VH-VL binders against Flagellar assembly factor FliW (fliW). Designs and how they scored, part 8

Target 1, 154 residues: Flagellar assembly factor FliW (fliW), of Carboxydothermus hydrogenoformans (q3adg3)
Amino acid sequence: MFILRLFSPAFGEIEADESQIFSFPEGLPGFSHLKKFLLIRHRDNSPFFFLIAIDEPEIYFILIEPSRLLADYHVELSCEQQGLLHLSEETPVLSLNIVRIPPEAKEMIINLKAPVVFNLQEKIARQIILDADYPVRYPIPLSKVKEKADAGTK

## First folded at step 1 (VH-VL)

Design s02 (framework fv_sonavibart)
Fold by ESMFold2-Fast, scan of step 1:
Structure s02 (fold): chain C 154 residues (1-154), chain A 126 residues (1-126), chain B 103 residues (1-103)
Amino acid sequence: as target 1 above (154 residues)
Amino acid sequence: QVQLQQSGPGLVKPSQTLSLTCAISGDSVSSNSAAWNWIRQSPSRGLEWLGRTYYRSKWYNDYAESVKSRITINPDTSKNQFSLQLNSVTPEDTAVYYCAREGDYYEWLSDAFDIWGQGTMVTVSS
Amino acid sequence: DIQMTQSPSSLSASVGDRVTITCRTSQSISDYTHWYQQKPGKAPKLLIYAASSLQSGVPSRFSGSGSGTDFTLTISSLQPEDFATYYCQQSYTFGQGTKVEIK
């Protein structure tokens, strides 16, 4: 219904639909005071997303859609975790993982242990620590990431 | 390789201001991947986080609710250190005070304290 | 406001024992629990971060697990240098500590 405008030091002036705003009831680890984030896809059909804190736009996260890079990665939530996110079989869900790109590194590090799960209908999201034995620091070559990102666009 | 070294007075009178300093070596106080914290420990209250300062295009401070009205944490980029100022102290502020680095275990996602100063015993007594 | 409760508050163990310490949060949240070791007169030392990641330089006998409201620190075979107090931490809140003493 309206356009949100905010200034991010990393991205400049951003205009976004209010529908891209998600509530994080517990925030994120280290940022429990930040309860509202803007989710922006890098490009159409890109595996990359940016998650920007509305109240402190200097704080942002880079997220990736892991299914496009890792065929064997599956996000399985417990009944309790599904309840926290108000998920049912009919609920549209997006699951993304936070990535770190160290300076001058040839690899991106993906947190596979703790995906960020978005309820697209109710606009709530949480970072969920999975019971499965996934690493919090999973390296993947940047060249492979770039190929997947480029393949998703014209 | 990164080290934190504390200094400050160990005895403070009630109603006065407690001032402690933490000197940083091996990292920058204005590092975009770190936050600089003060934590205290007493037998009665255990480990208690007091607040932090950090640089992300500008300086930010976060403070625990219990001390928010009395506390200031300030960076000093020229000396590569940060300080704690706690106003109007009472005997309940008697504790060992630690400075600690909050490291970046993911880009922009931390809350773990990976490096600690040696601690400063502060007694509030007349 | 998150509350962290550790169990047990203290335990007695012998070298070679398997030791398990549990930390429970007052809220059902998917937030990271970190674990620290503190020896008398010293600052706490980070052992485990993000529930299950071993800090550099920490022996492999230490491990962490858990999600939601319940998190566990395990020492698979207790060594003499492991007699200490252990703390969990989540969202800038610490547990009350678990003292691991010689049996």
Scores: ipSAE 0.020, ipTM 0.643, lowest interface PAE 6.6, mean pLDDT 84

Design s03 (framework fv_sonavibart)
Fold by ESMFold2-Fast, scan of step 1:
Structure s03 (fold): chain C 154 residues (1-154), chain A 128 residues (1-128), chain B 103 residues (1-103)
Amino acid sequence: as target 1 above (154 residues)
Amino acid sequence: QVQLQQSGPGLVKPSQTLSLTCAISGDSVSSYSAAWNWIRQSPSRGLEWLGRTYYRSKWYNDYAESVKSRITINPDTSKNQFSLQLNSVTPEDTAVYYCARDLEYYDSSGYPDAFDIWGQGTMVTVSS
Amino acid sequence: DIQMTQSPSSLSASVGDRVTITCRTSQSISSYTHWYQQKPGKAPKLLIYAASSLQSGVPSRFSGSGSGTDFTLTISSLQPEDFATYYCQQYDTFGQGTKVEIK
């Protein structure tokens, strides 16, 4: 019901409801002091999401829904990892991967080793390092990304 | 290309403050992709992480629980360095002290909590 | 409070040997596991990051693997310069070290 308003240097004035706010008990690597993030989908049908630190809105991450690009990618969590996220078999879950787009790059780099897993019911999220041998830097041509989705992030 | 150079006294008396400095070349102490750490090593306790300082829109510090009440890590942007102050030292603080960098996941050469660049180390003896 | 146990605490090996060092965590959570080499009088040197990624400039005979609670560092063919102490690390916690000594 309540509307959160904040200003992001990258995105301007943002209005979002409290259901889009997630607690990160351990923060994110390199940003351990940031415990609350706003999750926004770029567009209704976009595979892209933005994760914006509420306390420091100039800090944000670009995330992608990997199933839109990589049919062979599967996120399986250990019992202890599921416990850390308060997951049960009926918990609605969203799994996204952080992407990096280097300057003047023709490729987007996806971290497939460490997805960010969101418990949509309890509003808790964590970056989880998978037991599966996925690469931490998986390149995808930007032309392929634009073909399958709008590349709305600069 | 990035180097860390340590300086500071090697002998400190019990109850005094240990002060060490780490000078950075080839990177900025306020770099968004880096954090600046102090780690010590002793024969009895092995490698112990003490704390870090890092800049992300503002300065942050993280400290190990065992030293949190006695430790301060401060950056100096004008000299491109960071320092360790450890108060009320005891003989148990005798160790080799290292400064070290860790890099954010987004840097192609590093990973969070991986200490990729280390200073040369300073042997600190706490005795009267 | 995560505990990390390295095994063995020391081992003796000859040049050309395959050497494996293990690191076990008290909890079955995946974390960024890193491996370091330390020679006497020197600072530790990063060898492997994120369990299996080889640090730039490190010889290809070094490799890392592992998942869950078990992680390993392997040296496929030990060289004279590899006699050193090796440490694993997760977050702010280091293993106790493994000394690789001449047989």
Scores: ipSAE 0.028, ipTM 0.651, lowest interface PAE 6.2, mean pLDDT 83

Design s05 (framework fv_sonavibart)
Fold by ESMFold2-Fast, scan of step 1:
Structure s05 (fold): chain C 154 residues (1-154), chain A 127 residues (1-127), chain B 103 residues (1-103)
Amino acid sequence: as target 1 above (154 residues)
Amino acid sequence: QVQLQQSGPGLVKPSQTLSLTCAISGDSVSSDSAAWNWIRQSPSRGLEWLGRTYYRSKWYNDYAESVKSRITINPDTSKNQFSLQLNSVTPEDTAVYYCARESYDILTGYYEAFDIWGQGTMVTVSS
Amino acid sequence: DIQMTQSPSSLSASVGDRVTITCRTSQSISSYTHWYQQKPGKAPKLLIYAASSLQSGVPSRFSGSGSGTDFTLTISSLQPEDFATYYCQQSWTFGQGTKVEIK
């Protein structure tokens, strides 16, 4: 379909399908003025994604699919939160968490408290603060991430 | 240790421009891990966010709708400070004005939380 | 626009008491709730960010929790220095404050 062309200081020239564009009705905390983001998977079968602001491409987030690394992590949304995302039982949904990999760090830091939930049908997304007592700064060894990617993710 | 120090007049006449300055130490006004905010407090309106300035490859400003037509927030990289100008003040602008830092964390972006505050400046708008 | 309603507006407590302050948003939004302490004549001080994260240097007797539209600040054992006004904040909107006074 329509091909979006975007220049990102971090990623250079990007070409993406309009199907990869998501509306964030409230933006993200601290970025309420940014309502449209491009979601790109790092590579096929990778747990990593990049979320790039279309109107300000220097702003981007690194996200991970936590189900591949953390078996006990569950995203349960309240009825009100499901309404904000236009979710029904049958709606295809993707839940990702923002991560940081500090320079020279042995660990990747994951925000488990506030996943970004994507409605894949209506192309809307929101960062949701979960009721569950998950940490906003959860460390995971980079060696474990690499081993899981090589052995469990094909 | 980051500190914010405010300066400006305590008394302003109606219809004039209110000008306040916030000097930053221990951090840079052009830091890509921060945004710099003005917040005021009055008995009638409580704590009220006015706007912010921040640097991400270029300077950006966001302003509250209630003051958007009268407000300007400007950074000064040479003096490591940022300022507030509020035009056409009325007695309703009487408040204690604070500058505050909002920290950026790449993990989640901004939390929209104000972790460092200036000491505050009491501004009275009266003839 | 989002409205933050804080309850109670004032409470009286004794040293050693467990104090609970609540904050309700007019709508369920995907945004962080933060909590501040303010003493007379001073700027607010950040206590809790992102609903439940304790700010560095803040005593462990302070804790935050919250879900959907309802958020809570708890002081497990009130100390003399904790008599102050407390504010919640979300999406650059502040609650009206809760004054914690000596009983």
Scores: ipSAE 0.015, ipTM 0.553, lowest interface PAE 7.7, mean pLDDT 83

Design s06 (framework fv_sonavibart)
Fold by ESMFold2-Fast, scan of step 1:
Structure s06 (fold): chain C 154 residues (1-154), chain A 124 residues (1-124), chain B 103 residues (1-103)
Amino acid sequence: as target 1 above (154 residues)
Amino acid sequence: QVQLQQSGPGLVKPSQTLSLTCAISGDSVSSNSAAWNWIRQSPSRGLEWLGRTYYRSKWYNDYAESVKSRITINPDTSKNQFSLQLNSVTPEDTAVYYCARDEWELYNDAFDIWGQGTMVTVSS
Amino acid sequence: DIQMTQSPSSLSASVGDRVTITCRTSQSISTYTHWYQQKPGKAPKLLIYAASSLQSGVPSRFSGSGSGTDFTLTISSLQPEDFATYYCQQYETFGQGTKVEIK
């Protein structure tokens, strides 16, 4: 185990272990030069995560675990997409979606078309464009997000 | 409603600097969810992306390789606008110049809002 | 460096026709393709984003499909206002355009 320390303008001093560091072979939209990101959960049992670029910590994304809010949302990957992520039947996977929460907005906007899929064993991740006709801009009321978050987890 | 308004039509002499501005209404030039682009269109090269500026805790600029040595794109937060400066212009820089917004996190580089366009002619 | 090739460069069609325009990328990559309509003297207008998502206010006769290297824009029943030039885009690269002309 080693500890990475970095300073983020948004989050201050951050310490992370190797389990939180992911390689992005293609980066993210507009940030192809950024290949390593730190994934942190906002709070215990929160559906929200932050994804922070290690080499440029001023760059970060807000992600949500969509299954916590949308029971009918399923991430189904093609064989080619599974290959790109080095996935096998037993690989632990986390799928999150990028969100935008405008200031003073009553709705959060979720990109359901392009989840960010994390291989938790090999520590690689990619934003995958799904073949299913999910919307890129899916609005959900912030009141519904709070309601589902307050339902808690086991 | 977000709108982009560009500078008027222009004639520029070869070797001079082309300068254009794009005024933003309905959004902030320092919005963390947007990037602000310059795109030009000519019969010989078609639609050609030139570069962008965007704010993510600090300002960033990305430029197309073909113009990188001659181009500067600058935001102006006080006037809520951004500008293009293109140095040492040649007749090959004759084009209609557009400013455009892309919504970085959601559309994955789709240009959803465009300015009206500015015809720039580089001629002696 | 992604290269975008549209087919055809131009086509002639009649009102009511089904029109298809294709866009091929040089790379087999999982990325977004966006489609634009441009009328003479006007800026391009976003029609389809992320391969298949219809932009607000765009008529349902427009649709997009595709993945990998090949993407298609379809107009199911061409209307008089649809005579225009259409462009595909991935990242910072645009196709060369397809002009849809009246027959």
Scores: ipSAE 0.084, ipTM 0.685, lowest interface PAE 4.9, mean pLDDT 84

Design s07 (framework fv_sonavibart)
Fold by ESMFold2-Fast, scan of step 1:
Structure s07 (fold): chain C 154 residues (1-154), chain A 128 residues (1-128), chain B 103 residues (1-103)
Amino acid sequence: as target 1 above (154 residues)
Amino acid sequence: QVQLQQSGPGLVKPSQTLSLTCAISGDSVSSNSAAWNWIRQSPSRGLEWLGRTYYRSKWYNDYAESVKSRITINPDTSKNQFSLQLNSVTPEDTAVYYCARVDTYYEYIWGSDAFDIWGQGTMVTVSS
Amino acid sequence: DIQMTQSPSSLSASVGDRVTITCRTSQSISSYTHWYQQKPGKAPKLLIYAASSLQSGVPSRFSGSGSGTDFTLTISSLQPEDFATYYCQQSDTFGQGTKVEIK
C-alpha cells in the first residue's frame, strides 16, 4: 500500500490510500489528459463523493449516488460496456453521477445520461453513456437533496 | 453568448508558415471548463481535427499526429484569443480552417467531445 | 486510433421523407457519437451530442440513437432547410459526410 499526500485548493491537505485511486483509461470528456483520480466520500453515509485529479488536484468533480435520491433510476450496461470495465457477475461496482451546483441556484443538476461506473476490485472507472434516454441535465431542488443527505442511510 | 471570430491570410506560399487567430468573446480563453480547437476541411481529407489548447492550472496542448511536427497552438490571455501556426506548408494544407470550442460543463460534455461553437472559417490556399 | 465509416455518402430525398444516416466506428471503446449539419459556405452546426441528446435550438425532427460501434441520425420529416451535408464525430475523428440533396 502506498500513501499519497496532495494539496487541493478546495479540500486542503489530503491523504489517500491505494484503494481510493482509480484509473480512467480515457479520462473524462474535456479532461482526457487526466488518467488518475482520487475518490473520496464526503462523509460516512453521505450520498456525495468528490473525484479529485491526482496530477492536478485543483480539478475536482462532485458526484452523487443517484439510487439514494431517485428510486426509478437504473444503470444498465451493455455487454460491451461491462467488458470495458472488466465487470463480471460478482464484481463490486459503484455507479455515481456527476453533478453541478451553480453558485446562485436553488437546484442541483445531475447528469443521468452518463454515470461514472467504478470497478472497485480492479480500480478502473469510466463515464458510460447509457443506451436509455436519460437527460444530461436533470434538476433536483437543493432542499430535497439536503433533506435526503441529512437523513442518509439512518 | 460565446462567439469565435477568425482572422488570418488566405494565400500562403509553399514552405511558408500559416498563421491564423481566433478571437473569443463571451468566455475566457483561460476558462478551465473549455478547450479551444483548430479543425480544417478539404475535399480530399474531409473534416480533420488539428489540435487544441486548454487551461487546467497550466496550459496544455494536444496535436493530431499528422501535423504534430509542424503545428503550434498558442493562447493569448491578454487579447483573449488563440492562434494556429503551421510550418512548412504544402498544397495539401489547402483547406478551410475553423476554430471551435469544446465546453466541459456537464450540460454539453458529459459523454461528448462535441464542438458546440465554431468560428466562421478561413479559406487558406497554398499555391505558388 | 478511431476510424469512422459514414453511410450513405449521398442520398436524394423529398420534403416529408424520413431520412436515416449511419455511422460505424472501428472501436467500441466509446458509446457516444455527435452529429453536425453543414450548409454550403458555413461552419458545421452541432445537432446531436452523446448519441441521442438534442442540442438546444435544434428542431425535434432530428434524433440520434445507437451505442457501441453503430450510430444513426434520423430526420423524421425532411424540411426544405434540411438539405445539407451531415457529419458524425467520435473523439477527434469525423465521418466523411452524407450529402442530403433534393430528389
Scores: ipSAE 0.012, ipTM 0.583, lowest interface PAE 8.1, mean pLDDT 83

Design s08 (framework fv_sonavibart)
Fold by ESMFold2-Fast, scan of step 1:
Structure s08 (fold): chain C 154 residues (1-154), chain A 129 residues (1-129), chain B 103 residues (1-103)
Amino acid sequence: as target 1 above (154 residues)
Amino acid sequence: QVQLQQSGPGLVKPSQTLSLTCAISGDSVSSNSAAWNWIRQSPSRGLEWLGRTYYRSKWYNDYAESVKSRITINPDTSKNQFSLQLNSVTPEDTAVYYCAREDYGSEELYYENDAFDIWGQGTMVTVSS
Amino acid sequence: DIQMTQSPSSLSASVGDRVTITCRTSQSISSYTHWYQQKPGKAPKLLIYAASSLQSGVPSRFSGSGSGTDFTLTISSLQPEDFATYYCQQSYTFGQGTKVEIK
């Protein structure tokens, strides 16, 4: 088992398991040069994840597990998008959405149009723009996020 | 309200360096929630993205492949502006040059939208002897 | 180099008409498609971002849709101020433009 150690200005010293490292073949929009990211869950049973660029740890994203907040949100991928992610019917998949939490905010803003889809078997991930008419900036009150975060599991 | 104002020469001779400046008001050039772009427009090539500069703990620059060897985009935090320098210009560089902002939100955390929501007025640049 | 092709290159329309402009990318990639309006002598103005999101201050008669390689901008009822050139953009690449002119 290989342990990766890196320093993040936002999180300090991080020790991570190699299994938490994902390849992003095209990076992320605006960060095409960053091909490897560390995915860490904020805490046990938290809906929040941090995605940290291994080569430039000052760059990170906050992601949420949308199933805990929005019962009617479904990530449906085209055959082409499934091919880009090497997905088959038996492939374990994790879908998370990037969030924005403004200073002094009463609400969190979720990008529902473009989830980040992780192939947990092959350790590759991509941000996919969905065909569905989901908004890029979907606000949800932080009070509801806290309430649902404490609900346990899926 | 964020506004961009451009300044620079209207006429440049072949083989010289084109230099343009974009002054920012209502936002900081070192804002973690923005990236600052140069885009040009000509009848022959249409709208063409040239490059950008942005601050995320340090300064980054990205350039279009077609101009990469001749272009430099520099921020100036003291004057709250950013500039374009394009070396060894030819008549094919004749175009209207625009500066433009990409908006990544009001947070220090980066999440991208490569749309250009605010544009400068444009500067017509003619390359001729 | 991604190629963005707009159809048509120009069209003639009357006030009140429904206008549709299509943008096709040469590559099947996952990236945001944005739409701009440009009037003569002016800078482009953002209308639609992320394929279907209306920019603040833009009239509701403008809408965007599409997925994969094909994207569409629709003006449900053309107004006099809508005669302009429209551009799509994806991954820092612009379409060649569609001129909407008076019939």
Scores: ipSAE 0.013, ipTM 0.602, lowest interface PAE 7.3, mean pLDDT 83

Design s09 (framework fv_sonavibart)
Fold by ESMFold2-Fast, scan of step 1:
Structure s09 (fold): chain C 154 residues (1-154), chain A 128 residues (1-128), chain B 103 residues (1-103)
Amino acid sequence: as target 1 above (154 residues)
Amino acid sequence: QVQLQQSGPGLVKPSQTLSLTCAISGDSVSSYSAAWNWIRQSPSRGLEWLGRTYYRSKWYNDYAESVKSRITINPDTSKNQFSLQLNSVTPEDTAVYYCARGTYVEIYSGDTYAFDIWGQGTMVTVSS
Amino acid sequence: DIQMTQSPSSLSASVGDRVTITCRTSQDISSYTHWYQQKPGKAPKLLIYAASSLQSGVPSRFSGSGSGTDFTLTISSLQPEDFATYYCQQSDTFGQGTKVEIK
């Protein structure tokens, strides 16, 4: 184990250990060349995460933990999808969704169709297309996001 | 003011290697924000992306599954160009071949490349 | 493998007409579609990127919209120079094209 140091134009100098590094065997759509990402939580108890490409730190994604905002959202993986992620019943897993926050927008857009699922034990992750009919562009008011984020710190 | 200029033979015999070159002006082949693509067009298959090369700390390649076993795309930083080599060609490889620059659209959503600059195209005929 | 289906495959229109072309994807995880115009003997030209963003230098009569699996390119008032073939693209896959012809 050692400290990884990288410079991100958006976040400055970052120090992280290997436990925060995930392998993406297929990368992400449009970024198949990026196989290693650093995952960091925005703040303690924040629903937001940043996923930063190790080889290209100017490239990063904003992710949200959707269960904190949408109580009825469930990530149900097929047996094939579980196999791709090396999941067993005992494997700790984290499921996050990529969000887009346009400039001056009143809404955040969440991709609920394709969560990014992290195997916390083997440190591999994939963006998975769910069989459920979730939208790829789900708008949520920023005021609702703030309300739920504030409730999470109580 | 970015331009792509293609060169290479228009006639190739079956089983031979197709070799095309794309010269870049107004940008660098090692530009961090760009990827350099080969796309072909035929009446039977339409527009078909073949592969790309790009520089990100090191050189990377992506290739379409249909051609992966016989395609190589190489950059040449000294000449500011990139090339296509397609081995063991058949009449099915007859097409107009384009080189194109791909740029990232949005970094937050994992969006794909948009092809904003294209070469003039090279008609390649594979016949005896 | 993403499949892109354009409709219609061809259409006839007059100068001044409003023209709409639709692109459907087999997967809805790539919410952004790019649109291209191609004239005979020339390379494709980028018109719209990320579903709705107008490429620099492209006339404002061109617009894009859509989300999920359905995306639309609209030409609000067709001009003589707009008679061409139009293509959508998503995740390195192209639609089959829509030819816009003189009525």
Scores: ipSAE 0.011, ipTM 0.538, lowest interface PAE 9.6, mean pLDDT 84

Design s10 (framework fv_sonavibart)
Fold by ESMFold2-Fast, scan of step 1:
Order: C-alpha cells, then sequence, then structure tokens
Structure s10 (fold): chain C 154 residues (1-154), chain A 127 residues (1-127), chain B 103 residues (1-103)
C-alpha cells in the first residue's frame, strides 16, 4: 500500500513496494543482524537483481537468475530446507545467486553452492547451502553474460 | 602483507575499563570490503566474538549481546587502527584478546571468516 | 542461538593417519563453516573457509566438506606440525575445539 523510500549511497533514492521486502530470519553470512532486504530487478527482464539491506542501505548484494546463464544448474532443496523456507507444492519460488564483479574484471564470479531462495508468497528468504557439489566460485566471462542476457529477451 | 599488531595493558583491576588497540598495516581500516573484529579466548568460554567495526559510507558497529552494554569498538583512520574499550570488567573478562579481519571480497562473500589475526594480548582481571 | 558441537573433543593419532573432525550445528542453517588451527601460544589460523575452500598457503592435506548440520575437516596424512587444536566456526559462533595429539 505505501511506497517505501530509502536512500542508498550506491543507488540514490529508491522507491519500492512493500511486496519487494523480504525477511531473512538468519540474515546472510557476516550480516546476521540484517533481517530485512529489498529485492529490486535491475531492469525489466534483466537476469540481475539488487538485494539491499533496509536498515543499512550501504550494504547490498548483486544477484543473478542462474537459469538465464546455466541450463544445467538445478536448485534441489532437502525436506528440512523446504521447511525452513515454508515451501509447499504450490509456493511460488525465486532462486538467485550472489555474484561478484571485481573492478576491471573480464569475468563475473557466481556462488553456485549457496543460492538465495525466496518464498514469494510469504516474503521470506534464505541463503541455502546445497548438498550438490557446486562451486562457491564459478567464473563466467562478462561477454557471455551479456550474450545470454540478450538471448533471454525476445 | 596485511598485519595486525596489538597493544594494551595486561593487568586490569575489577570495575575498571579495559583498553586495547589494533594497528593495521597493508590495508586500510576504512576499506569497504573489510570488517575489523575483536575476539577473546578463555578456558571457560572458549573462543568468543565480541564485536566489529566497518566502514560503508559511514561507520557501523555490531556487538555480541553478552557484552553489548559495556563494549565500544572505535576506528581511528588517521592512525589506521581500531580499539576495544570494555567497561566495568570482572574476573570473568580474563582472556586472551585478539583483533581479526573479516574480508568480504577476499573470503568469497563471508565477513564472518577471519583471515588475519593479531598476535593476541593476555588480559588478567584481578585485584 | 546456534550451538556448534565438535567431535571428538580430543584425539591421539600417528603420523600418516587420516584424521577427521566433525562439527554439528543445533539447526540446519544456511551459513558457511570455517575451520581454524591453533598452536599453543599462537593466534588461530584460518585453514578452510566456506566449508570447502582451502586458504592460500595451507597444505593440500587439509580439506573441508559438508552442508546442512554436519561439517567435517579432514587431514589426509597427519604430519608432526599438525599437533594443534582445531576449531570450527559458523556465523559468529565457534565450536569448543578438538585437540589433536600425535602419539
Amino acid sequence: as target 1 above (154 residues)
Amino acid sequence: QVQLQQSGPGLVKPSQTLSLTCAISGDSVSSNSAAWNWIRQSPSRGLEWLGRTYYRSKWYNDYAESVKSRITINPDTSKNQFSLQLNSVTPEDTAVYYCARGDYEFLEWSYDAFDIWGQGTMVTVSS
Amino acid sequence: DIQMTQSPSSLSASVGDRVTITCRTSQSISSYTHWYQQKPGKAPKLLIYAASSLQSGVPSRFSGSGSGTDFTLTISSLQPEDFATYYCQQSYTFGQGTKVEIK
């Protein structure tokens, strides 16, 4: 109902719907004290998202939708992990992975071991460490990221 | 390369304030990818995180609940160091105190991993 | 709050042995486990971060694995310099330590 406004040093003034706010019951590694984040898609139909801490807007993460880049990547959660996220058979879910883009870099680094899984109905999210042997540090050339992002738009 | 050097008193009387300093070389205390931590170790409590300070457009501090009412961690950008002040100490505060770095970019998105540690300062609280 | 329990609390092993130390959390949490080595009179040294990533300069005989509630540190072939206490850590909570004594 109300438009949330916050100021981020990285993004300036942000206007957001309360529906974009997610509760992180355990925060994120190193940020367990941050329990509420704003999720914003970079642009319409972009694979990129920004996750901004409501209480400390200086803290943000860049996330990517991995299905747009990696066809063989599958997020399979254990029963316990599904319980922690309040997931049921029909719950709408969004799974994103944190990325890092070092300065002057030719590659983006994706954390494939620990996706951030969002329950879109209950507005809770958690970073889940998968049982599968995915790498914590998966490099992908930035040129291929752009190609795959463009291919996802028709 | 990056080193942390600690200084401060080894003996403190009950009810006094414990003050320790951690000098940083090879990195900046205001680095926006690092958090600067104090951790102590005692036989009774093991390794115990006390708090951190970090810079993200402004300075932030986070403290462990057990010490939150007595602790202050402050950066000093001019001297490239950070300090610990723990008020109203009791014999239960007797421990080896360490400063340590958590670095988000170096440790692959984990500020809670401590890759660089100071040498430690043994602090005894007794009369 | 989260409790971290290490098993065993101490062990004695011979040079060349495979040593495994386990860390269990009281709940299934989505947080990285880190492992440290501490020698008498010294600060802890980071060995493994993010469950399975080997810290630069650490010998390849050290490895980490696990997810969910159970994490392990393995030393594939114990050396004399590996006499130490090992700690796991998750979020800002440390395990109680495992002392490795060489027979």
Scores: ipSAE 0.231, ipTM 0.745, lowest interface PAE 4.9, mean pLDDT 85

Design s11 (framework fv_sonavibart)
Fold by ESMFold2-Fast, scan of step 1:
Structure s11 (fold): chain C 154 residues (1-154), chain A 127 residues (1-127), chain B 103 residues (1-103)
Amino acid sequence: as target 1 above (154 residues)
Amino acid sequence: QVQLQQSGPGLVKPSQTLSLTCAISGDSVSSDSAAWNWIRQSPSRGLEWLGRTYYRSKWYNDYAESVKSRITINPDTSKNQFSLQLNSVTPEDTAVYYCAREYYGSGSYDFDAFDIWGQGTMVTVSS
Amino acid sequence: DIQMTQSPSSLSASVGDRVTITCRTSQSISSYTHWYQQKPGKAPKLLIYYASSLQSGVPSRFSGSGSGTDFTLTISSLQPEDFATYYCQQYDTFGQGTKVEIK
């Protein structure tokens, strides 16, 4: 069992299980040199996650679990895309979308066209461009995010 | 609204260094939701991406393989601009040079599309 | 390197015509095509991003479709201001352009 310790300027000292580390074979746009990321949930039952680059912890992304906010949003992968992620029928999968929260904003912007899909068994992930006609910049009021997040809490 | 304004010389001699500047208004050159690009256009090569600079806790650069050994793209946060320096120019570098923005949040696939362009600078390399 | 090929290189059309331009990529990748319009003496202008999303302020007569290696830009009813050169782009690679001329 290995415990990862790293310092993030945004989050301070982080202690995480190796099981939270994911390989990104192609990195992310603008960050192709970063191949390993730590995935942490903001808090229990939160729809928010942070994806932190292990080799450069000052680099991080905010992700959201879209199914908890948008009932009509479905991630459907092509056969080729499933192959790239080593997915089978029984593979546990997590699909999250990168969000932008501008300073002083009343809305956050979600990229619904290109989710980040995580193979929880093999610990590999990729940003996948969906065939479905989803918007790249989908605004959602922060008040609606809070309402939907609270509804998901037990 | 965001605008890009270009400046630089129109005529350079072979073997000299080409220097162009792109001034940004309505956005910050250090915005972590943008990347700042140089793209050129010539009749023989069409539209050709040259490179980008972007700030994500520190500065990064990406350069096209065709120019990688001769190109430098530098941001200037105090003047809110970025520049292109292309060394050892040849007549093949004759083109209209554009600066352009890629825009979205951190780690977004949006860094593929160029939504705002400068007016362009015609550069002729001749003796 | 990804290679983008546009078809046709040029076409002649009349106002009111339906115009279709195709872009083919040399690689089967999960990246989507962006489309630009360029008028003489002007910088390119973004029309369509991620194959089918219409850029803000662009008329609804412009539409995009496609996936995999084949992508299409359609102008449903050509207007006088649409006579221009159109380019596709995927990642950092552009197509060679399609010139739409008056017939």
Scores: ipSAE 0.015, ipTM 0.584, lowest interface PAE 6.4, mean pLDDT 83

